# Ledger of designs, part 6: VH-VL binders against q9vjs7

Target 1, 121 residues: q9vjs7
Amino acid sequence: LRYSQGTGDENCETLKSEIHLIKEEFDELGRMQRTCNADVIVNKCEGLCNSQVQPSVITPTGFLKECYCCRESFLKEKVITLTHCYDPDGTRLTSPEMGSMDIRLREPTECKCFKCGDFTR

## First folded at step 2 (VH-VL)

Design m2f (framework fv_firastotug)
Fold by ESMFold2-Fast, scan of step 2:
Structure m2f (fold): chain C 121 residues (1-121), chain A 127 residues (1-127), chain B 108 residues (1-108)
Amino acid sequence: as target 1 above (121 residues)
Amino acid sequence: EVQLVESGGGLVQPGGSLRLSCAASGYSISSGYYWSWIRQAPGKGLEWLARIYHSGSTYYSTSLKSRLTISRDNSKNTLYLQLNSLRAEDTAVYYCAREYVTLSGDTIWEFTGFDYWGQGTLVTVSS
Amino acid sequence: DIQLTQSPSSLSASVGDRVTITCRASQSVSSDYLAWYQQKPGKAPKLLIYDASNRATGIPSRFSGSGSGTDFTLTISSLQPEDFATYYCQQYGSSPYTFGQGTKVEIK
């Protein structure tokens, strides 16, 4: 006696996504000093992972369920420069010190299917 | 300062369609905030509907994807939400909102919530 | 989708009281990407807290957020008259974005 354990197409991959990043910078009193932005291409994990269910006498629901989620298996640090900075009045800032802002971003370099709700890698 | 004004709401027949507008001022949508539509049925909680990225990429609520279209017109500095096949359950106040981005510990930059909202426009689906 | 459940659904309080609202996620919220909003009748929500514990600009210090993973808390250390409102949690650790059902803080 054999039965097929259905598996859908697994599609968990690192995709490049264009996002618009904006940073608002504030002083010690919570007042805005500047806003900087830029269009950035970053990696993200996207896709579908297989899930299956089968009868089980050892589970409270009578079924053993397995669900997998597409998540990062490895992260890489990337430095991004935000090149469009504005003061609180909306005036473009062009000085070397105020006209750009470097930020650090962590992005996935590898994505894999991990058990859903299991955050230990 | 970002200011958002929604329009296009009102009474709509079941099965009909409607286009909502959100006019932005104080910032150009082409210069670049990410934008969402969020609704709230009378006396109930908030429900996220759709998001549009500066690149034009769109993301939708799983349950509503087939009936919603989010778009923008940079020349009019306006965001739109097209609603199709309207049902009584779609009766709600519809908000447009800008996504807030902050730096956390100089290690991650990410969208961290909605910092500016319009005042909302009421859509009532009834005969 | 990550489901958010707030507790309590409503509470009655007096000015000067310490108010605590909890938000529980059906699965862990990545990087603690959780925000709190305040909404007064007839008005749009206002951002209070982001990334679980960071106060948004202009938000009084009596508002604080804490928590990680699946359990998050909003605390108002000494309730003021203007704080009577409905409060919502929201996660942005995964798409789609989801909100809690809300907690109404009413005058006792």
Scores: ipSAE 0.005, ipTM 0.513, lowest interface PAE 11.5, mean pLDDT 77

Design m2t (framework fv_tezepelumab)
Fold by ESMFold2-Fast, scan of step 2:
Structure m2t (fold): chain C 121 residues (1-121), chain A 127 residues (1-127), chain B 108 residues (1-108)
Amino acid sequence: as target 1 above (121 residues)
Amino acid sequence: QMQLVESGGGVVQPGRSLRLSCAASGFTFSDYGMHWVRQAPGKGLEWVAVISYDGSNKHYADSVKGRFTITRDNSKNTLNLQMNSLRAEDTAVYYCAREYVTLSGDTIWEFTGFDYWGQGTMVTVSS
Amino acid sequence: SYVLTQPPSVSVAPGQTARITCGGNNIGSKSVHWYQQKPGQAPVLVVYYDSDRPSWIPERFSGSNSGNTATLTISRGEAGDEADYYCQVWDSSSDHYVFGGGTKLTVL
């Protein structure tokens, strides 16, 4: 099949990506209490929606002629634990309360080709 | 609140140079491709130039290629257009415009339209 | 170089539907964006990627694109819709952004 009418859905994928997350926490007076980080594997959408003809993939700088974007068709919340916490002086925190930080991220569980429609940074 | 504010327009004689600037605020300027689009008095819109988010790629309309240079300074959130060898037909309101983009995961996709425009600055090339 | 053709003017009575066309060779294979420009103001994106709409644009604005003609449709026309309307595409062969000549919409 060359492509289905519409998007060419076949090459829009949910891929695993390793990112380095850093989160700063401040107290009631606006003073830094700790900084936590971790390398975390999250899902992202990546691919080409007119896949049969265009070889290039997502480019944030390029002149993209694609009218269809590989985007999340379903999102799920995921709790991620940042396991490397440091006080403001750079000393590693090891207590159960301060040595880790949970954050919530939304990640795609399914990606499909849609016409582009998001104007926000 | 997103803002694009053009400056540097004015009246200039043919053959002279002029530099336009566009100050961006209310969004992460360094993540967006930027354009200059012009409009001669009583005429339609004409695309002039584009610059990628990091300044590495540039394209120009044939009518200005070799005379105009588009640049940006991401540390100052500014877009510039250096206009050399100005001609009467360069008389126009010059708009800076943000390239339409979207997100896919952690990647910003640059697309083929303009989602936000400044108010424009008037350039008059007259003798 | 690629060329987009728009009628110079279109008139519509209040409450009726206006249709503004944008002609281009095989334009149905391209993505068409539409801008509204009122006198003394900057253009505003009203329809993008043929038929999608920014959240701040009324549902009365819609678009289509097929073959050699893209169309901006404005239903239930009102005085506030009076403006110049421009279609625009990116031409991959030239890496050029192309605007139509513009259509003046009059609501009378």
Scores: ipSAE 0.000, ipTM 0.534, lowest interface PAE 13.7, mean pLDDT 78

Design m3r (framework fv_roledumab)
Fold by ESMFold2-Fast, scan of step 2:
Structure m3r (fold): chain C 121 residues (1-121), chain A 129 residues (1-129), chain B 107 residues (1-107)
Amino acid sequence: as target 1 above (121 residues)
Amino acid sequence: QVQLVESGGGVVQPGRSLRLSCTASGFTFSNYGMHWVRQAPAKGLEWVATIWYDGSNKQYADSVKGRFTFSRDNSQDTLYLQLNSLRPEDTAVYYCARGTFVEISGDEVWTLDRGMDVWGQGTMVTVSS
Amino acid sequence: AIRMTQSPSSFSASTGDRVTITCRASQGISNYVAWYQQKSGKAPKFLIYAASTLQSGVPSRFSGSGSGTDFTLTINSLQSEDFATYYCQQYNSYPWTFGQGTRVEIT
């Protein structure tokens, strides 16, 4: 409700991003079984939230500056398949059991601007 | 050939209802979010509503919220817009439009929600006495 | 809701002209802007998304630019088929909103 001066650009969205994932797998004895990689599309929160300058009778400058951060409001777990697997000698693995690796990661399904330091999600 | 064809428009009196349909062909309908956009005579475009690929997420313009209901039947490749409590201000050509391609991986849905690339030819709704 | 304001509302041009249409958002929307072309009696045609990315099949004489609140659609060397109404649209947040349109008319 207050007039703000020096307000910048604001945009906080869940966007797709292509990343290169690499995962090494070790057996129960700590020996490397394989290394798998793939380029996969994942969601991330991208954007900037405006800092707001408001009139204040409390602060010495007459203004209160508050910071807002683009954060995950919800996370979802997703299974991603890494399709390029190699043994420790660098030989491509092609068997159904070893030629791909499923990994789980958490990614945002919704992003919102929250006051920085606010733990409500 | 990618195509959307609207039907169900007509002339009705204020307070009445109409059901618009939009039939999709030439693409995997269930992989796309869909939209309805309207245009009153000699006016600009107004976004009306969106529905996600599986029907789970729906958004409506404030001017139609509570009166219009959006739905889809992925087995029939058909989109529906139920228009209730029609007002003269609802007089417009109604277009269905294909939204962002939705990538599906397991239970996850990925979208770059970036506009509408395929449009039907529209169906005219006239609300008058 | 985010208000999208286009300028000018209409103007006259000749083939070969370089045409610039502007669109201003009431708040920052990064690059989440699409542009559409609509010819009389026809459905809109998708031209540009992400402020500057041309949709497949759209002639290279069309280009978009801008970020934040100010966006521009440019048509270099206007062709006879380009006389139409152009709309910007934000997809930063729901409800989606269009500009009021800019009509490009024959001089």
Scores: ipSAE 0.000, ipTM 0.533, lowest interface PAE 13.8, mean pLDDT 80

Design m4t (framework fv_tezepelumab)
Fold by ESMFold2-Fast, scan of step 2:
Structure m4t (fold): chain C 121 residues (1-121), chain A 127 residues (1-127), chain B 108 residues (1-108)
Amino acid sequence: as target 1 above (121 residues)
Amino acid sequence: QMQLVESGGGVVQPGRSLRLSCAASGFTFSSYGMHWVRQAPGKGLEWVAVIWYDGSNKHYADSVKGRFTITRDNSKNTLNLQMNSLRAEDTAVYYCAKDYVEITAEGTYELSGFDYWGQGTMVTVSS
Amino acid sequence: SYVLTQPPSVSVAPGQTARITCGGNNIGSKSVHWYQQKPGQAPVLVVYDDSDRPSWIPERFSGSNSGNTATLTISRGEAGDEADYYCQVWDSSSDHVVFGGGTKLTVL
């Protein structure tokens, strides 16, 4: 039975966060057509990952330090509907065509500790 | 009418400084992140810097870190780029560009694209 | 650093479909945006969030993004489509915007 007191430092998790999204739409001449907004819940990765120290024959100090970062290991796309649309005068738009606007959002569904600087995901 | 107008470009010797400005109109400037993007003659687009809608976050390309400073004045609808210690490789047309959506969570910023660009201002760094 | 790879040039005959690719490691997990740039002009957004179009861009322009490749598709190619096309992502690991090297589309 061996125990290490330094093993409890990592905590990389997927958390819920509320964001407010606003999108202004303009026509081809740059004239305002509408502004749409919504409050939505999205996932984010948050936590800390351990930096590791390993023996090395490459470095002058005899040790190689390795950094780990909490990152998304898997993202999923979802469509968010912005349901609060207003014309340039601030009047609420309610028609099926103008009263809502879809946007695409990618959010983490899984977060893991990866070596910092690894962008293969 | 939405508009972005850059100014401040010119010819300058290596090691000197220039300040670029971008005047925005026709949209709620304080609700959008703003970027500087440059393009060297005959080359592709290269991102330079971003400033968040409220000025709370700024990020820079590695090639300009420590030399360039991005700022904004929401009361005047103005975006600025202070360029110090200019090098020949900084020669380019500089565009200001607007994000198409406001996102309040930093982790979702990767969704932003540039729905509107200024016409650009030429910066030439030569001896 | 994250890199996007585009072919330097693509040719299409009038009325035919052009496909411009943008390669990147796991690019399907990112949102890809596409810009059209004509000589002496500022870039114009033609596709955003992988597959959506601004309301002023014709439906001939479409996009897709999966795995390691994003694609801009221009159907019924026209002389007015001749331009340089750039793909773009935000790399959240570095907090940097990344552009592809650009593809020159020729309609012949």
Scores: ipSAE 0.000, ipTM 0.548, lowest interface PAE 14.1, mean pLDDT 80

Design m5f (framework fv_firastotug)
Fold by ESMFold2-Fast, scan of step 2:
Structure m5f (fold): chain C 121 residues (1-121), chain A 126 residues (1-126), chain B 108 residues (1-108)
Amino acid sequence: as target 1 above (121 residues)
Amino acid sequence: EVQLVESGGGLVQPGGSLRLSCAASGYSISSGYYWSWIRQAPGKGLEWLARIDWDDDKYYSTSLKSRLTISRDNSKNTLYLQLNSLRAEDTAVYYCARTYVEVHGDTYELEAFDIWGQGTLVTVSS
Amino acid sequence: DIQLTQSPSSLSASVGDRVTITCRASQSVSSSYLAWYQQKPGKAPKLLIYGASSRATGIPSRFSGSGSGTDFTLTISSLQPEDFATYYCQQYGSSPLTFGQGTKVEIK
């Protein structure tokens, strides 16, 4: 059974972060109906990944430099409730229909090193 | 009313530096959104320069990253773009813009630029 | 970097015409993260479409977007006088963010 050696010094992980989410809702004429907000805890990818340099006949320098970035490898959807809704005059909305807004948000549950500039994963 | 107002543009000599400001009003820049700087040379198209996220992560255009610094000051509700080693080809209108957020039923998506400032003109000449 | 090429570069059309603008990417745009903007002379760009096909708030139904992968289209089903403008596509599927060169729509 062989083992594979990594590049070393990789540290890419998921961290909890608190963000203040705000969402504006507009009618069909473009007029603001309400603004809802809440403080929520979400996951974020953070860390360092090693870069590689390979010989190349395509690049002006004669080398192909590949950069690796810490990015989400798996996303999970969750429902977040925005509990602080206000009308355009700044009045707090409290009705069951207008006093809160449910939104779906995707957050990372796993982070890995991928080639930099690739939004795919 | 939610607005972004750019300032700090003007005449600058080649090799000089300039700091642009983008004052946000009607909402807090610390609230869950992402903000970018985009420029447009006279009669030309749009070019993305840099983005800063609410948690201070920064991203730059590959060709310009050594000459740009994006930052923010939450206490002043203001975004900044520092321009260094300016050249004639940097002459452009500079815009700040907020990354778009839209909800469709229960879905939240952070996608594109929904709010733009009016722009500030930077002219680089001797 | 993903390069976006718009066609045509310019066109002239009459009020009431159907206008189609295409945007081709040099490589696949992840998750159809493509937006369309309208810019009138002396003004900042205005978001029309995001996610390739979702209309932004307050944008008239005559504007529609479609496409995936490398080929995207903006359609104006019945051109109005206020639609004279330059239109830009933009991808946000990978960094750096890139814009197309623009398509100028002139009303006859």
Scores: ipSAE 0.000, ipTM 0.505, lowest interface PAE 12.9, mean pLDDT 78

Design m6l (framework fv_lecanemab)
Fold by ESMFold2-Fast, scan of step 2:
Structure m6l (fold): chain C 121 residues (1-121), chain A 125 residues (1-125), chain B 112 residues (1-112)
Amino acid sequence: as target 1 above (121 residues)
Amino acid sequence: EVQLVESGGGLVQPGGSLRLSCSASGFTFSSYGMHWVRQAPGKGLEWVAYISYSGSTIYYGDTVKGRFTISRDNAKNSLFLQMSSLRAEDTAVYYCAREYIEVGDTWELTGFDYWGQGTTVTVSS
Amino acid sequence: DVVMTQSPLSLPVTPGAPASISCRSSQSLVYSEGNTYLEWYLQKPGQSPKLLIYKVSNRFSGVPDRFSGSGSGTDFTLRISRVEAEDVGIYYCMQGTHYPYTFGPGTKLEIK
């Protein structure tokens, strides 16, 4: 368990993470043409931002919530190439046309502590 | 009636320090986040710092990080801004402002609903 | 940091005429959960800023209904249906979606 206590304890970072991506391609008859995969490095947001609940006379519920979340402050579109393609029989495809597949992903370029949004009861 | 009164401004030499205060009345000070916003002579508004109602969450604008420290004393209904390593570009009117809490089906922290009259800081040799 | 721009920077208006101020942000102000944190402030000569509009289109308490806000994403507008002498001052848009909070440069509204 990590402990967040305010200015000295908050830690919101943009970290690199390795994920395994798999994408299947189907023909016009709904049959699998190929499956492509790759391990790729992408950015993610991870960390702790301060959150607290206190009794309050200014809210209808009698409580005031202070809530900050480690979230993406900006997203960037990234094109990645899946380099391990296989036909339905499990045979590796090596041609320039069939041996790779481009995929679009959105990833954070910057992470910061921002207000979380909704205050619940 | 909500009132915010700033004090502590004045003339200070470059590299010097100054402490600003904001005295709050007419509301439950301990239930509101507070901000400092400044305005250089003839220029626009610049957000300076934020402190949550409990004092546990603090954020600074890029131009003041490492030089200014925001704090509060809820028992005294007071907000402070300790300014160090002052530069000519810190010359401004400094306002304290209360974070607006929209009350309804959802509660949102949205903007600054009440502002003080400001206190003038002049950094000059 | 998010850059806020306003147009026009100077707005001379005939009394009783409508006025419109544009505000644009360098990034979308939609928070990932759907709320848009854009506010409008008025600073009258010799006074502190006052909140007019919050979350794009909501009037703050006591603000006359001749003021209205609209927009989405990166493009926002403040409209005054009939300008009165008391409306003179500098209008600022501000975003609260991304830290640090940033203001537009201000639009000076004057009676001609």
Scores: ipSAE 0.000, ipTM 0.598, lowest interface PAE 12.1, mean pLDDT 82

Design m6r (framework fv_roledumab)
Fold by ESMFold2-Fast, scan of step 2:
Structure m6r (fold): chain C 121 residues (1-121), chain A 125 residues (1-125), chain B 107 residues (1-107)
Amino acid sequence: as target 1 above (121 residues)
Amino acid sequence: QVQLVESGGGVVQPGRSLRLSCTASGFTFSSYAMHWVRQAPAKGLEWVATISYDGSNKQYADSVKGRFTFSRDNSQDTLYLQLNSLRPEDTAVYYCAREYIEVGDTWELTGFDYWGQGTMVTVSS
Amino acid sequence: AIRMTQSPSSFSASTGDRVTITCRASQGISSYVAWYQQKSGKAPKFLIYAASTLQSGVPSRFSGSGSGTDFTLTINSLQSEDFATYYCQQYYSYPLTFGQGTRVEIT
C-alpha cells in the first residue's frame, strides 16, 4: 500500500492506491463457473483534520467536541475490467465471453473535512 | 426534481443515421452512470448501452456494437446516442435512464431509478 | 448472456386479488434483481432492487423475494392503479437483461 501525507497541520486529499479485486460467478445450480481478478488503481481519502472543544448548551457535558474527519465529499463510479479469469480448476479463460468481467467501483472524487459522526455519503 | 428529456427520434430508411439526445436536470449529472434502454412496439425492454460518470467506460449490447456510439457532455448535462447503419429491428422507443447508486459498500451495477419519457425511432422502407 | 424468464406472460385479475409473478435466471445471480412497473404509454417505474428492497415511495402491498435463480414479485390486494406490465431485470453482469414482461389485466 503506498500513500503520502499533505503539508501543514490540516490536509485532506484524494490519493491513489492499488487494490486487488476478485469476483466470483456462479451457474443456475450455484456452482462456481469462474473467478476473475485484477489489480486496479482507485482513489481514497487520506489526511488530517483539525478538532476543537468548546462550550455548548446542546450537549449533556456542556462541551461540544468539533472533530473533523477526512472523508469523501463526492463518490464516482467507474467500470473496471477484470482480465484474469479462471475456471474452478485454475485454468485461464481466454474466450471473448469468459475471459474478462466488468464490475463497477465507487471511489472518492473529492475529499473534505466533515464533522466526525456525520454519516452522509 | 430529477428530470430526463429525450429528443432526436424520427422516421428513417434502413442504412440511415439519427442522433438522440437526453437532457438531464435536478441532480449532479457528472456523478452518475447513464443508460439507454429501448422497447420495440408491443415488445419488452432491451438494454442498449451504458456510459460511466466521466465517459471513459462504455458498454454496448451485442446487437448494436459498432453501429451505436454513446457519449456525454457533463458541462451541458446532456447524453448523446449516435445511431448509424439503422435496421428495421432497431425500431423502438428509446429511453435514457439514470443508474441507481446504492450508498454504502456496493461495487456493482444497480437498477434504474429515473427514466425519460422516451423518443420514437422508426426504421422502415 | 443471462436469460430472465417470467411467468405467467399475463394475468386476468380483479381488485383485491393477490398477484404473484415469477422470474427465473438461467444462472445464479445472488440477489441482483430489480423489478419495474410500466403502465400503458409511460416509462417504467422502479419498484424493487436487491430482490426484496422496496424503493422509497412504493406502496407496501408490493414485495419481492428470492435468491440465486428464482425470484417473485407479489402484490397483495391489487388496486386499480396496479394494472400494468411488470419486468424483472438482472444486474449481476453485462449485458444487462430483462424478463419478457408479465401483463396484469382487468378481467
Scores: ipSAE 0.000, ipTM 0.531, lowest interface PAE 14.7, mean pLDDT 79

Design m7v (framework fv_vorsetuzumab)
Fold by ESMFold2-Fast, scan of step 2:
Structure m7v (fold): chain C 121 residues (1-121), chain A 128 residues (1-128), chain B 111 residues (1-111)
Amino acid sequence: as target 1 above (121 residues)
Amino acid sequence: QVQLVQSGAEVKKPGASVKVSCKASGYTFTSYAMNWVRQAPGQGLKWMGWINTNTGNPTYADAFKGRVTMTRDTSISTAYMELSRLRSDDTAVYYCARDSFIEVTPEGYWELSAFDIWGQGTTVTVSS
Amino acid sequence: DIVMTQSPDSLAVSLGERATINCRASQSVLYSNKNYMHWYQQKPGQPPKLLIYWASTRESGVPDRFSGSGSGTDFTLTISSLQAEDVAVYYCQQYYSTPLTFGQGTKVEIK
């Protein structure tokens, strides 16, 4: 993993976004037990990163262009509770055990400019 | 029962194209990414790329860019991998493998896991 | 690309004895306290099967004689007491960056 922040007009930051999450749960025999959903606010990385251009003998254009993309530099695990659970027949589940589902996800807490095409988590 | 069922064996001439299918059942197709991995006879595993089954966006390994196309049809829970301009060294078993993900943002940032379910494999033989 | 190198290429181990397979990544696969590397088992004529994910977590249904350890660039898969059904090729995989890459595989067979 290697990145460099460009000079000048960078704007790479964490923003909040609302997403609709759906998760299905299956038993040991592969039969659907329930489907749970919720609208959740999560962080995302958004912004612009500078690019560097310099002469190169190995590129078809004669220039080496390094493109930087705004992506997560630090992730935190977050527990999300899906509060709308339904059985396979579409009946709302309300018991303490089946009426909600906790899932883990990762969201960015810091965003930085990384070389484009370098897949970071 | 969670299952991935692939299409049958193919025999192709050099320069032809092959399209392998992978039909998912027993889970919500669009909640899991689909990977494609090939294995030449007596050799190891080589990752070809993956497709986000919800959005349809593929990511290809550089070694296959320009020759591989990954698509899916959500109405029949099926993923496809098409490899064009076949060479003799494309002779291999081709696997699809599901990968768990959770969409965190509209941009498609994902919490990814491992390849927990694999198809049975499709043998593709490229011979003159 | 991250290169995954396994050692040895093959192992012959007696039933009930310990088998150890090593995997090295050409760069760290550690991010936010999690190692993005997995182990797969492939028996003859079958597709690969997930054994261990995130370096040390056993997949459901995998016997406890299988364990994974390591961090960063150096990883180990251990089979504490080899059984007949463990004859297979074992692959490590980095899941840190694309292209996803596998080690060359280690063949485990009975002595």
Scores: ipSAE 0.000, ipTM 0.538, lowest interface PAE 12.7, mean pLDDT 79

Design m8l (framework fv_lecanemab)
Fold by ESMFold2-Fast, scan of step 2:
Structure m8l (fold): chain C 121 residues (1-121), chain A 127 residues (1-127), chain B 112 residues (1-112)
Amino acid sequence: as target 1 above (121 residues)
Amino acid sequence: EVQLVESGGGLVQPGGSLRLSCSASGFTFSSYSMHWVRQAPGKGLEWVAYISSSGSTIYYGDTVKGRFTISRDNAKNSLFLQMSSLRAEDTAVYYCARTFVDITGEKVYTLEGMDVWGQGTTVTVSS
Amino acid sequence: DVVMTQSPLSLPVTPGAPASISCRSSQSLLHSNGYNYLEWYLQKPGQSPKLLIYLGSNRASGVPDRFSGSGSGTDFTLRISRVEAEDVGIYYCMQALQTPLTFGPGTKLEIK
């Protein structure tokens, strides 16, 4: 067959996306110290990848289908600052120490089509 | 460059007090939890104290509880260890070190180890 | 408190040979989140300790791939596939699951 990955129909790219991020901080005893949030722009992989379909005598359906998914090829670490922090009672924290929280996130810098598994029905 | 520099060590008599400082540069100090770790001459490493990135959570080793106080000033990129009631057994090189804590919403966290340490400052408790 | 033990305490090795250091904890370091809160540190003569491994098996930034950490629960191993002269020093394991944080007694690696 002529169905294969790598045609001009593929569209897998790194896009900017705004997410609402919430993080809860707990101590080693499991007590909540604060909850912080912010709207953050991060990269995500989005797009379509072509399925590869081949005739096969090894499957009951007569076809072996391989699915391809758009996913990260490389990840980059970045530090994000969450600027809206609240104590366990819901009171907003404004001190320099408690009013913001830095977290480390990994985000894609490159996206590609990879096999996401074999599907046989 | 990312670095931590300790200062304040010296010779002190038993029962005395001393304040150690640790100055951070080259990274966002307020994003990291901090530790004090000590090493007596010719001996192994002993963990002394911990303070969270915000300063709200503090823990001490059993040998120093009630005598030492850890604190931080994020505006000045500084960590402190106030030592009181010093004993001969407190003689050691004192290191500060940083750890990044990956925050989770399930009452757990992952620690990325103490990846940066200072050069240490020597405390000698002797008459 | 969690007690950490290491073996051997003294490890003479021939340059280029593999080396293995064992670490045992008195309590399991495996959390329900699937991570083992065990770290490995190297202190070279006259220097501050340097992080080698965190969360049981994750190699720290800048650490050569000849170093690897393995194990789970109470039994952990640090392996060096080919020992080099610069690897001389004292190796410590440390548990970070419970306070107080506790180090092993250290293993001194020396070149034969």
Scores: ipSAE 0.000, ipTM 0.537, lowest interface PAE 18.3, mean pLDDT 81

